VH-VL binders against Lysosomal-trafficking regulator (mv). Designs and how they scored, part 3

Target 1, 99 residues: Lysosomal-trafficking regulator (mv), of Drosophila melanogaster (Fruit fly) (q9w060r2686to2784)
Amino acid sequence: SLNSQILYNFAAKFLPVDGEIEGEIIITDLKLYFLATYRCRYFNVNCDIANITEIWLKRYQHQETAFEILLDTNKSLFFSLQNADDWKIMREVFCDKIV
Key: E = the ipSAE of ESMFold2; O = the ipSAE of OpenDDE; V2 = 0.75 times the mean of E and O plus 0.25 times the DockQ between their complexes.

## First folded at step 1 (VH-VL)

Design d6 (framework fv_diridavumab; at its last look DockQ between E and O 0.39; V2 from the best seeds 0.00; counts 0 for: pae E 5.4 > 2)
Fold by OpenDDE, look of step 2:
Parts: sequence; C-alpha cells; structure tokens
Structure d6 (fold): chain C 99 residues (1-99), chain A 121 residues (1-121), chain B 111 residues (1-111)
Amino acid sequence: as target 1 above (99 residues)
Amino acid sequence: EVQLVESGAEVKKPGSSVKVSCKASGGTFSSYTISWVRQAPGQGPEWMGGIIPVLGTAKYAPKFQGRVTITADDFAGTVYMELSSLRSEDTAMYYCARDTYYYDTSAFDIWGKGTTVTVSS
Amino acid sequence: QSVLTQPPSVSAAPGQKVTISCSGSSSNIGDNYVSWYQQLPGTAPKLLIYDNYKRPSGIPDRFSGSKSGTSATLGITGLQTGDEANYYCGTWDSSLSVGYVFGGGTKLTVL
C-alpha cells in the first residue's frame, strides 16, 4: 500500500534477469514503488529510498531509458522508463544517488 | 524437472510458532516466485503470501500480515514460511507453490506435497 | 465466504459435459487472468487452466476455460470417473490489499 504522498508517476518496465514487466513507477517521499499493469499487481516491487545506495544509468534496447537501483542489501532493481522526459525527471530527482 | 520439497509435518501448541521450508529440487527458484497457500480441512485453498527469492521481496495477505514471515535462501534454493501466534484455526495443510517471476503465467504451476500443521492444546 | 463464488457441487454421468462457474468482480476476474485447479482427494491442487483458457502440458483438451467480464467458466467434456475432484478457480486481485484469491470450490461427482 501507498502510505506516503505520491510525487512522481512514470510508465516503466521492471527488468528481471530474463524478462520484462510493464507497469508504472511511483515515487513518494519515502519509497519507490513499481506497480505491474497486469497479471500480478500484488507482487509489486518497492523499496525505501533511504536504502538506495547507488543508481546507475543504463541503456535498454539501445535507448537511454533504463537505470539500475542498488540497495544496501547488495541487491539491485533494474527499470526502464518509457518516456525520455520521465527518465530526465528521474535523474533530477535522484541526482544525489546517481553515479 | 523441478519439484518443491516441503518439510515434515508439525504439531504445535497454541501461541507457538511454526516454520515450514520449501526447497526446489532439480534446480533453483531462479526466475520464479514462491507462494504459500494453506488449506484447512474441508475448506478451499487460501493464499498467505509470496516471495521473489532473487529479490527477497515478500508480500503477505492482509489476514496474515504481521503474523507470517516469508524468507528465502536463493543459494540454498529454499523458501521459508514462519507463522507465529498459532491458533487452532491455523490447523491446515500448508503448500508452497511456484509462479513465474515476470508473470508469463498468472498461476501456480508447481505445488509441493504440503506440510500438515496441527495446532492443539 | 470466498471472494470468488463457485457452485458448491456439480454432478453428471460419464461421457457428459459439465460446466463450473466462477463469479468475481472487476478487481479480480475482471482485471486479471483466471486459473483453474483440480484437486483430487488427498493430493495437492493441480493447475488445470491458466490465463483464462490455456492448458498446461499434460492437460487434455477435454478441459476448457473461458472468461467473460467478471465471470469465468471451466468446461469438462467426456466426463470420466477420474475427474471426480474439487475444482477451484483463482486469480490475482488488483487491489493492493488482497493478493491471490480462490473460489470456494466445486465438488464434481461423477454419477
């Protein structure tokens, strides 16, 4: 559930090891959520922004639309944004964590 | 051929906790999610929660939120479900079941044989 | 009591056709793919139908699934004695506070 104020909403794909999931990224003041569009919304991905140690800008399918979130647990989440403008906004929002 | 091998039957007292394991035989969980589904005698299945082992991201049904903990050891290919504050109503068969990580299917295609948990005084 | 509603029981003679209905709401069946599970006595549930109508490998074409609106239907043709079991529909709920939901189950008796 969302228990913080929504600040941003991006159309996105979650990129697991061997596939992709369409959905949206919701950024609150405290958390980053990924909500899947179809099939299994309950297995939405979320993380505390405070636990994000680094963000790496990446390419996905030859487009500069992706980024990898590194967590303090030494795990990572890979996302791709569908809109270039959203990708720009994401970089601005998380500029302090981008390496 | 992947199989889900669950731990043995449990008999517990009310108020205690039980931890059931589910191990992938013949491989790892890799790109799959593992859910826990229980079934009380004479009743239908009830989803308790699930986890993406690779990410360690767990989700719980509201009914069990705060009382159930699902964890994963991806290297060991094992998922755990711990249920605390056991009640007589928790007496049931507890299944682990596999679903796809990126939702190729929205269904549980592989099931463990189940672990019987009996809660009695 | 269950989120998804099924008839408690259905029965038919061998060789006949039976249908099992599953009724839900927009947040579950309406928005998500429906699965059907067969549970033989003393066994774990077995995936019978997924994605509304698809059959896993090994499931005969006697079993069929369909979905319309907020309802789903399981069809079984050429009924066999071995089909006697409990059948459950299931689907994810789009609500953030629900998860996966099952029907109450339908007991199929082969007369």
Scores: ipSAE 0.025, ipTM 0.727, lowest interface PAE 5.2, mean pLDDT 89
Fold by ESMFold2, look of step 2:
Structure d6 (fold): chain C 99 residues (1-99), chain A 121 residues (1-121), chain B 111 residues (1-111)
Amino acid sequence: as target 1 above (99 residues)
Amino acid sequence: EVQLVESGAEVKKPGSSVKVSCKASGGTFSSYTISWVRQAPGQGPEWMGGIIPVLGTAKYAPKFQGRVTITADDFAGTVYMELSSLRSEDTAMYYCARDTYYYDTSAFDIWGKGTTVTVSS
Amino acid sequence: QSVLTQPPSVSAAPGQKVTISCSGSSSNIGDNYVSWYQQLPGTAPKLLIYDNYKRPSGIPDRFSGSKSGTSATLGITGLQTGDEANYYCGTWDSSLSVGYVFGGGTKLTVL
């Protein structure tokens, strides 16, 4: 759960079809979480890293700062990172999953 | 414009389960929390739990933890609530409701008309 | 049983003003935004006030909300017979064991 060892945290936006939700991505040894900054503190987005099948690099607002995570359930999650160094770290950490 | 419609009324025996659906039309629903709220006759509303359909994750009120399961089919625009081990105290009107804000459970601006679940022998 | 306490009833004549109180704690009203709901007989609840004081589209400005400390207040001016309803406050409770909570309700009678 979220009290596992935290390895990385990234300032990020979750990108629904019709808006943006500001928050952070937290990566532990086993899971990836998204936690919203202001509202919805008692709901979270998470997935087991082992259940991630593919990661597709995407553009957001003309920058290559976004990615889509595909899960083994065929669900997907779409995020953008706010920090270029975090973007590089994300690509390095998940390089085996990036298509 | 956005409308929520619960499935039809149900009559159930004690010890059984019920599964109620909530369908959304006329707008987006995926990033909003969809909650289930019940109201026994003559009493106030009671929050049971909610789900964010695009994520498939749910949160439950402690009173219902272990008896309620909330799921979503985001592409069908449908949320489900299943309540098990029914007892007479579960007789109530059941509403689905959408939060005003993405990822929030703070204020419900869109409510279904509600559906009755009656538990009697 | 309600985490949030409301008076069970209030009444006033048409044209008058009423207030409806909602009393809670630091973990709910103190830390979180308050909403108010109107429930007319035989209908689903309807959002009147969110974020302590904001009105959704279509809610007239004679409905107002405020919050001070661990208490919230719904104000209704220019009472009309159509305002006769049950009114509920609601808010998130930040303690991890509770979730969203409603008040027990206040029945408004317009005499």
Scores: ipSAE 0.064, ipTM 0.708, lowest interface PAE 5.4, mean pLDDT 86
Fold by ESMFold2-Fast, scan of step 1:
Structure d6 (fold): chain C 99 residues (1-99), chain A 121 residues (1-121), chain B 111 residues (1-111)
Amino acid sequence: as target 1 above (99 residues)
Amino acid sequence: EVQLVESGAEVKKPGSSVKVSCKASGGTFSSYTISWVRQAPGQGPEWMGGIIPVLGTAKYAPKFQGRVTITADDFAGTVYMELSSLRSEDTAMYYCARDTYYYDTSAFDIWGKGTTVTVSS
Amino acid sequence: QSVLTQPPSVSAAPGQKVTISCSGSSSNIGDNYVSWYQQLPGTAPKLLIYDNYKRPSGIPDRFSGSKSGTSATLGITGLQTGDEANYYCGTWDSSLSVGYVFGGGTKLTVL
């Protein structure tokens, strides 16, 4: 099963400069994916875990449910989790990368 | 450098099914979506459907819903397309193609060389 | 017929410029990014333009794209005999259940 490769799955929003896209964060041992259906298309934003340099915990709409991933390319990905328990797990999974 | 390697040509009878495979070489599928696009002789390309391999979730064009199934074995780096209830009109070249998604873009940047499927009595 | 409308053929002499149009509706071209694909005889399509106007690495700058409203245009300058091919536009259709749609194709002949 492809599910055997998935370590974590969280309901999430991807936060570009303008707007938000609802989807799911999928974490494997090698990659982090954000997957959604957007404008009737499959939507996929991803990065290698090894390329993550820093994770910055953020507030989004007055909630402590967001984080920004900084990649070694100096690009960043900004997400908000829907569930407080998932946000806690995310912090534990990436504790060594959190600033 | 990533290449998509498709399975060999097939000759099938009307009413049967065909299953075509697409394997990533020099890279993996896990960070991409894979679509299937067919092209009948002398005609333009027609999108059949696509899959997110890591999730196994597929979406199909309305014309093919109920006849096409797209599956992935992400561990093996292989995507499959099975088309059932074959008709002579299904005679075509079948391509797999990679879509490198970013949140407001969609383009098929790498294509397999195509698999010829001939449906003949 | 195809959801996206292209002229069936276009022709010009070497060194000249051609444009190939692609017409759709608000749910496809109007709402989404357009890609262009070149298909040489006997080969798979090759991505030529994505995001309306961007070129992949290795595509020369004599190929250009643009979009206005529900129409897109591919421009080719400095035509070469090696440009003889079929050209297809493509985009997503935001209508539920439709998915990705291609144009009917334009055969470019270099005279």
Scores: ipSAE 0.049, ipTM 0.723, lowest interface PAE 5.3, mean pLDDT 84
ESMFold2 (binder alone), look of step 2: mean pLDDT 92; pTM 0.941

Design d7 (framework fv_diridavumab)
Fold by ESMFold2-Fast, scan of step 1:
Structure d7 (fold): chain C 99 residues (1-99), chain A 120 residues (1-120), chain B 111 residues (1-111)
Amino acid sequence: as target 1 above (99 residues)
Amino acid sequence: EVQLVESGAEVKKPGSSVKVSCKASGGTFSRYAISWVRQAPGQGPEWMGGIIPIFGEAKYAPKFQGRVTITADDFAGTVYMELSSLRSEDTAMYYCAKEYSDYPGWFDSWGKGTTVTVSS
Amino acid sequence: QSVLTQPPSVSAAPGQKVTISCSGSSSNIGYNYVSWYQQLPGTAPKLLIYDNNKRPSGIPDRFSGSKSGTSATLGITGLQTGDEANYYCGTWDSDLSAGVVFGGGTKLTVL
């Protein structure tokens, strides 16, 4: 690859305050991306891993498969993973940032 | 299969800039990298740089760093290469080429090339 | 100067076998996969071999690749006049900030 090797790829939902968007999370050594097709358009939300200050484990629809990423800009990104194995990997990958 | 369609030939003066486009069709950007590879008359190919459109981050060959800018308009399915401070030595055929992101170092699809001529 | 070294030309008769070499270093061929490209006059390069020895769909099995240490080889058997072209090897260079590197090319003449 050109920039960074893709380290992980998970099916996920992005959870803005106004709904949910189904897509995928892609993690490289430098960045985290959420990619989807939403409302017949390409949708991309991303952040630099270095800008992540905290990750908060959350429940979504009575499942312990969600997490909130807090960025150094005071913005947050809220995601839910659909697969329990992906959830375990996410916790291991970001164990040093989890509150 | 992704098809790559490049913009038309350019004739430029030394010191100017050129911007070449490459439109990808027949596929959705996912894990594809699009590279720019030039070939001067009678020479072998030179990789200039590339971009993974969904990530929007470009990487450049050291020889071209500082003079080349590669960008992507993911919605339009188009990748651009702008080369500044043109010299006569920049006269070449410029190709865009698709590299699958998980298979570095090979290009399975090429545009037909854009001729750029730099002359006074 | 090209990073990867190829002989400038090779020639053989129809039906014969030819071998084209490509020499690099530990940071490129020694560590990474090698690809080969055919370029007919007036056309863009066409992928012949990827991952050292694999062929894309539509490439005849008379084209083969191999890699040993810091060198790679393209083999062509049963030569046809339509094989006259320039052939280039390519790989990734793992040095800091490096990317894709190519050989200088080998012109194959079929007599």
Scores: ipSAE 0.014, ipTM 0.604, lowest interface PAE 7.8, mean pLDDT 81

Design d8 (framework fv_diridavumab)
Fold by ESMFold2-Fast, scan of step 1:
Parts: C-alpha cells; structure tokens; sequence
Structure d8 (fold): chain C 99 residues (1-99), chain A 120 residues (1-120), chain B 111 residues (1-111)
C-alpha cells in the first residue's frame, strides 16, 4: 500500500514528445507522482523527490505555467499546470530547485 | 517494454495457503495496475482480483473474497497474490496480467504463469 | 462458470474465413469495451484485439473485431494452421461488485 501521507495534489498535464495527458500531481514526503487514465489505461509516472536536481519554468500554449523536472538520472519530466495557485504551491515546495 | 515475471511452481496440501509473486519491470512510463487470473485444466480464464499499487487499492472477484489477498511491496514493482484454505479445485495456472477494472479495458501484458497443484 | 457465451468450437479449411461470437448483457458487453485473447496450447493468453476493434502492433489485419449491442465478434480471414488455438472474449461486468469476465472459449480447428 501507499505508506507516505499525501501532502499536496493538483491537476496537471503530462507533456510527452507528442500530445498531452491530463491527470494529477501528488506530492508526498518522499515522492512526486503523476497519475492519470490515458487511452482507458492507468498511467503512472513517478520519481523520488531526493532525485530532483532542477525545475525549469517553461511556456506552454502562451502560458507561463509549465515546468520541467530534471532528475539525477539525466531524465526529465515536462508538465503544465492549470492555474497560478497551483504554481505557487510548486514554488513553495521546490523553491530551492527552481531556476 | 514491460515484462511480468512470476515465481516458480508450487505443490500444496488441502487447507494450506500459497503466495505467488509477480515482478514488473520496464520503462518509466508504463501503467502500474496488475490483475491475477487463473485457469484450471481444460477451463477458461477466471479473474481473481487486482491492485493499483500506487493507491494501495485491491479489488476481489466475489467468488474469492475472504480467501484471496493481493498486496504490493513498497512500489518496488512486485505484486503478490495469496490464496488460503486451498482445495483440490484450486489446482490451476495462475497468471498475473497488466490491467485492472473498467478503466483499463483490457489486459495487454501477461506473465508466463505459475502452476499451483493442490493434492494430498 | 462463464458469464459470456461463446460457441465451444469452430472449424474451417486453410484460406477460409471464420467468425467467433461472444454474447453477454447490458452490464458487461453492452456498456464496456471488449477484448479478445488467443491462447496456443501450453502458453499464456495473448492480446489479439482491444477496445472492440483495435489491433496491437504485430497482429495482422486478417484479425478483426466488432461489437453490436450486447454481442461481439472476432473475425479471422485467410485462415492458417498456426491459428489453431482457444479464443476468449473478455470485458468488465459492472453488476454487483464489479469484475472482469471472460467467455467460456472457442476452440478453432483448421481442417
């Protein structure tokens, strides 16, 4: 089962090379999850918070509400947020990692 | 590509329990929802239940409620199915497969199966 | 103990066409996507058709699916000896507690 308490959750889109997947970001004390139903399948992307090296602000569809998470494995995850309040939460949680 | 690797064959006595494991591996973007499906000799497949490890949510087929427990360890990619109070009619191949409830619509990746034989 | 009804067997000669039916109710086929699985002797089931009529990569277009009301069909054209197998339909059943249900299976023999 999930052993960590959920600290934050908010709606987000995961942005692969082509298309977009609507879901939610869930942040616990140990991990960041993106959970969705995509093409009628459960979709799960996750990473350990300790493995996040940098978070870069990006533009998506004329909005400055997207961000890219860079992992210590040299992989990156690209998301867009729906509103400014969710971005404020992101900044508070990851203030030391935002560039 | 995602692979499902099941534990080895088991021979059990009536009244005992068996615990079968299923290890999922593959790319970072794969779905993580696992069902257990059994097939008795000469019979069709029968869904036992499934789990979404990230939510800790397990669901069981009515026929198996009270006898089956499906669990996952620490999001490590391993899912378990434990069946208790074994009877001779529990002799079957036990498969794990990727897919869970109506949202998944189908089971796309299957383990090779674990033979469980119940005999005295 | 199958909830979905399939004919127990079907047969045809190489190069011919066969159809396999799968009949259910409004709580399963009527309101949910249908998938089909091929099982060769001694092997695990293999996904053949999903979402009523879609093929996974690697499945030739001589295999097709369709759904109408509470029934679904699997079509196989250009029948080959390697198609001898058991075929199962599957879907979610929304009644009671909810569960995956499978058909009783159809054994395809190539004469």
Amino acid sequence: as target 1 above (99 residues)
Amino acid sequence: EVQLVESGAEVKKPGSSVKVSCKASGDTFSSYAISWVRQAPGQGPEWMGGIIPIYGTAKYAPKFQGRVTITADDFAGTVYMELSSLRSEDTAMYYCARGFDYSDTHMDVWGKGTTVTVSS
Amino acid sequence: QSVLTQPPSVSAAPGQKVTISCSGSSSNIGNNFVSWYQQLPGTAPKLLIYDNNERPSGIPDRFSGSKSGTSATLGITGLQTGDEANYYCGTWDSSLSGEWVFGGGTKLTVL
Scores: ipSAE 0.000, ipTM 0.582, lowest interface PAE 11.0, mean pLDDT 81

Design d9 (framework fv_diridavumab)
Fold by ESMFold2-Fast, scan of step 1:
Structure d9 (fold): chain C 99 residues (1-99), chain A 119 residues (1-119), chain B 111 residues (1-111)
Amino acid sequence: as target 1 above (99 residues)
Amino acid sequence: EVQLVESGAEVKKPGSSVKVSCKASGGTFSNYAISWVRQAPGQGPEWMGGIIPFFGTAKYAPKFQGRVTITADDFAGTVYMELSSLRSEDTAMYYCARDLGSEYYFDYWGKGTTVTVSS
Amino acid sequence: QSVLTQPPSVSAAPGQKVTISCSGSSSNIGNHYVSWYQQLPGTAPKLLIYDNNKRPSGIPDRFSGSKSGTSATLGITGLQTGDEANYYCATWDSSLDTGYVFGGGTKLTVL
């Protein structure tokens, strides 16, 4: 069950090239999920943590709250967290992958 | 600029299946969702479901659960919609469309694929 | 039966103003953003309004949207013959996790 393995939950925005999708990031021991807010809930993003090759720290709207996650397929995901405490925890969780 | 190119018209017998393709080019194919929306002659559009091609994650409208399968070949930039157990009521134009933002709306649409179910 | 109710048709002359209503409930329009789509004969629907009242790039300001309670309205001013089309409202419906829903459509006739 997803619920039994949840380690962290964060309010976040998924940042495609045009627009923003509001939701939450959920981290388990094996996977990272992005679950869109209720209106877009049928779309969920997930990836295996083992398939993340690099994480680049980024700024969004003049705040150090964003990450670009590079997957082993050479595709990338761009997220912004809503507060500094969540961003600090994300950095600690993925410290070995941060460039 | 995003362009969605759908496969050609299909004529099918009742009880068979149809598979329609939608090839996305330009823009941010990997970072957006692609939905399928159908429209029967003289009727309004009806949302069937959608997929995030980057992950292969699909969701379906309850009315179509069990009959529709939406898949993606991310390398080929193509999304597929397969509808099984066809009935005459499935005769419609089938559109693919790009999902965007925190509220659902479709900013780019394919030109549509006509599917006719007749005996 | 559609969950969003639109008048089946409206008509007016060039240069006039029309409004098209869309009525729903708390589970759809009452709780979610509304979009409007224009469909010219023989073409795919085109996004006209999103997030209740916003226009995509390229949509003239003759087109406007609004939402009040469980109803939404599309306004068209300075009506042109090229506006003759079907117009659809759309939103999310949270009842029984129904998903995205469209109105039945309104045919706009221009002489």
Scores: ipSAE 0.013, ipTM 0.636, lowest interface PAE 7.9, mean pLDDT 83

Design l1 (framework fv_lacutamab)
Fold by ESMFold2-Fast, scan of step 1:
Structure l1 (fold): chain C 99 residues (1-99), chain A 119 residues (1-119), chain B 107 residues (1-107)
Amino acid sequence: as target 1 above (99 residues)
Amino acid sequence: QIQLVQSGSELKKPGASVKVSCKASGYTFTSYAMQWVRQAPGQGLEWIGWINTNTGNPKYAEDFKGRFVFSLDTSVSTAYLQISSLKAEDTAVYFCAREWYDSSGYDYWGQGTTVTVSS
Amino acid sequence: DIQMTQSPSFLSASVGDRVTITCKASQGISSYVAWYQQKPGQPPKLLIYAASTLQSGVPDRFSGSGSGTDYTLTISSLQAEDVAVYYCQQLDSYPLTFGGGTKVEIK
């Protein structure tokens, strides 16, 4: 289980370099989680919000629904959202990190 | 096909220097951190440190600061570990491994480079 | 430094047995634990990360569990090909540290 109260959750696709994984993004006060069932198994990806340096708005499949989270560890997480309202929430939550 | 290919075995005298290479292929080199791990003969795994492949910034465990230096040549997707002033205690297999995001675990490893330091 | 105490250091079991390997951190590590399998002469292979997430391509007889300071790797039905040394690793704080390893053999 999560150790902090869930503030937001929304449907998303995680975009590894050669694929896509459908799941959901869960945001707490400390972390961002991506949770999915992929290839009949539970899958998760997470990062500390404090480690996020920049968020770059991106296009995915010709839609302006994607974003890339750049971490201070040289890693990036690339997601696309399925819902316009969720994309608005994402922009508001991380407005100070969007470039 | 994703793979990390390391340079061949080295036999060195105490006081010499060695440079181990780790060439990545099949993925975007600068999107993954490069981790370094060693394994002394008959012993377990020991974390040395990691290097940010986009910025070039390294992080070392305290025991490895000074003589151990990470570097990159991004044009050929290769990471390097250099050990100077070699000691007998440096005898080990040295592994590179990639990591995608914080705490994702190291999903691909090089085959290992054996470094033997003896008189 | 966070010490990862792994037990047992050695186990011998029969094909089909359920085996468990435990890893105890000297302080809470918030489920930032990975498990690796290393067969003789090979590099380690990632089995599990984030304490309980199975790496793609790993057989489902492998599972991870735990929280806080106590973590467990379980092989539900041991196979001959599972002969290896297994290592846990904490990824919570620097320096990252590995457990001492558990050597698994078939009786």
Scores: ipSAE 0.000, ipTM 0.601, lowest interface PAE 12.8, mean pLDDT 85

Design l2 (from l1, 21 letters changed; framework fv_lacutamab)
Fold by ESMFold2-Fast, scan of step 1:
Structure l2 (fold): chain C 99 residues (1-99), chain A 119 residues (1-119), chain B 107 residues (1-107)
Amino acid sequence: as target 1 above (99 residues)
Amino acid sequence: QIQLVQSGSELKKPGASVKVSCKASGYTFTDYAMNWVRQAPGQGLEWIGWINTYTGNPTYAEDFKGRFVFSLDTSVSTAYLQISSLKAEDTAVYFCARDLYGDYYFDYWGQGTTVTVSS
Amino acid sequence: DIQMTQSPSFLSASVGDRVTITCRASQDISSYLAWYQQKPGQPPKLLIYWASTRESGVPDRFSGSGSGTDYTLTISSLQAEDVAVYYCQQYYSTPYTFGGGTKVEIK
């Protein structure tokens, strides 16, 4: 179940081409989920950690809080975290599990 | 470009099982949830449930729990609906329809698969 | 479950007429409503989503309006090709539910 496997949880914004969606990033042992706070087109976005090919640190609104995930499915996911400390933790998680 | 193509019509006896397929093309299969909708002869539309194409997790409407099972074969971009222990009341056209992650409207539909259950 | 009540069940009008179909939800669905057109032997086709947003390729004579519990689909100038059954659908909460349908015919 998603609830029994949660390793990390971060407040975040999902940044599709057409907007900004408030929510949370949840990382389990095998998957990354973005769960939107409110009902919208992007209510549940997810990917297998094993399918992540690249991760890029990005600036969003002049802060070092964003990152982009490139999947082997040719899909790109762009997120912004609340602060630089959350990004530091997220970077360590990715280094441990992906790179 | 975007298409959902379903398997052909089925004629079954009560108590038999049927498996309907829905093959997606023209988009990334795992970016969209797949829904199943039933339409009995001369009746309206009835939502059966959805399956998350990335996780494989199904969600069923209460009336369809038990005999109805959703599954996937992501290697061929195909979703399946299996109905076991068929009853006459299962006679209907079954549609697959996609939506983005199970949280919005159905923008593309399969052509429908007619399942007839009779003795 | 959210119940969707659609009216009228049948509508007969002339080419060029303005026709309206109404849909009422048993609770506030916050504009999470779609309208579909189904012609005989065909699957439903999306016309309107988010209560009032027209799907790409849908003629501008089709429009949606409403909020809360009450929604309307309007065809401003009925054409012969618009003969079909029209369904509203809420996608606010599972199970997703459809209205009973409105059959539109030409006189």
Scores: ipSAE 0.000, ipTM 0.591, lowest interface PAE 11.0, mean pLDDT 83

Design l3 (framework fv_lacutamab)
Fold by ESMFold2-Fast, scan of step 1:
Structure l3 (fold): chain C 99 residues (1-99), chain A 120 residues (1-120), chain B 107 residues (1-107)
Amino acid sequence: as target 1 above (99 residues)
Amino acid sequence: QIQLVQSGSELKKPGASVKVSCKASGYTFTSYGMNWVRQAPGQGLEWIGWINTNTGEPTYAEDFKGRFVFSLDTSVSTAYLQISSLKAEDTAVYFCARGYSFDESWFDSWGQGTTVTVSS
Amino acid sequence: DIQMTQSPSFLSASVGDRVTITCRASQGISNYLAWYQQKPGQPPKLLIYAASTLQSGVPDRFSGSGSGTDYTLTISSLQAEDVAVYYCQQHNSYPYTFGGGTKVEIK
């Protein structure tokens, strides 16, 4: 059976077209969440792990710690992690989905 | 099929500006960085910089800061390199190249190149 | 900036020969090194990335090796179609830098 326990959490930036939002990525066995406090409001982006079709590796602001999550709806979520160690863990967790 | 198609050759006078385009197809444009590389006649390859196709943020090598500007039009999957105040030493072939990221940062697809000639 | 030194700058060899091109970085680059082939009038083509991983579609006579600061591209049996200029490139840190190139010709 699947549990909804937190398996990993990382400091991260969500990268919309108009800028960046600092927060945390939280991974459970079922979902990936991005949670932040942005402009004095809670900000939440999430997706089901089962709906992730591809993960594409990217650079962000001189840092080699960014990635794009492509969903089965053809929508994309872009994130940058704070450090290479966290990015390595993300890569290992989703190794079968990385392009 | 991944393709990068660049605009045609340009002949310019010193002090003019030029804008080179690089149109991508066969992949999700915003999922890969776009790099720019130049090659002066008879010389080697020189990295100019790259642009984050998702955020639009450019990174330039020190020698290319100021006159060189990267931009995007994501609606048509196109990246641009603009060079202002052209000098004779800007004469080169300019390539766009698709980069991967972290631990896998290499240029796996290249445009055909755009020749820019600056002469009086 | 990381300086990439290629040697030799030029080599002339016969079809069937083993040829070796060396690339030396001014500091450690942790295997973040790519090799490109550029034929006259064409853009560069990726041959090898991460020092030793062969790009899909590239003939297996091409191989890469090395670690730290010293890297090598080997063509095990030179073919006429391999006449080109070869470049190494570090992708460990910005700015990315290329070697000076090695022109390979047939005798």
Scores: ipSAE 0.000, ipTM 0.568, lowest interface PAE 17.1, mean pLDDT 83

Design l4 (framework fv_lacutamab)
Fold by ESMFold2-Fast, scan of step 1:
Structure l4 (fold): chain C 99 residues (1-99), chain A 121 residues (1-121), chain B 107 residues (1-107)
Amino acid sequence: as target 1 above (99 residues)
Amino acid sequence: QIQLVQSGSELKKPGASVKVSCKASGYTFTTYAMNWVRQAPGQGLEWIGWINTDTGNPTYAEDFKGRFVFSLDTSVSTAYLQISSLKAEDTAVYFCARSEIYDYGSPMDVWGQGTTVTVSS
Amino acid sequence: DIQMTQSPSFLSASVGDRVTITCRASQSISTYLAWYQQKPGQPPKLLIYDASTLESGVPDRFSGSGSGTDYTLTISSLQAEDVAVYYCQQYDNLPWTFGGGTKVEIK
């Protein structure tokens, strides 16, 4: 299971072009996962941490708690966090990748 | 070549259990989800659920909760479907099929040949 | 659950005919729709995904179109080897759901 490997988790929204998906971000030593709260087509959103090239701070609903993860595959993942404390953890974990 | 090879047909009595296997080859097993699809005799296709091959987390359609269980053995690139307390209505061909995962649902591009499960007294 | 209504359930046509099969979703599925071909005794084979993208190796006589709730599979010139049941499937929202199938036969 993922449970024995979890380093951090936080409530988050995944922001595909067509909507908002409620869920949580789970960070392990190798991967970042997004697990949706309810059944939806975005059931396996994840990436290897080693494949993350840049993380960009974004605004979502006029708040600076959103970020975009850019992958070495030229794909991106866009998320919004619920509070500032979770964003502080993201900054510390990925400080070398934040633009 | 990319293939999914399923176990052979099964004839079972009501109340028995069956375990169907689906062995993948030709690709990295943990990069695709594995779906299970049922087809009753003369009927259409019905999605049972899928399992995330990286995390091991299964999702079941509502009608298949309880008696249907997905599992994996990643060391041999094999997915399993187990059906307990078999009923006559479980008589069907069971297919495994992979779907590519990124940030959306995807089509099932590679299918196993199917496993016929017959439940009769 | 998203209901997929497929029509017609059966059609009989001649070799060389243009064949059209329709799939209607109970809500918008944003072109997240696949078409499968199933020949007797065989597993389904992916023909088209994302409503209109032809899968590699599939003959170009097959095409898909549509958006929102209404989608169409077209076979521009029916061949004898196209005798099969055709299914649409949405992958916009769980659970994945299939249309009831269209059985295509030669006259």
Scores: ipSAE 0.013, ipTM 0.671, lowest interface PAE 8.1, mean pLDDT 87

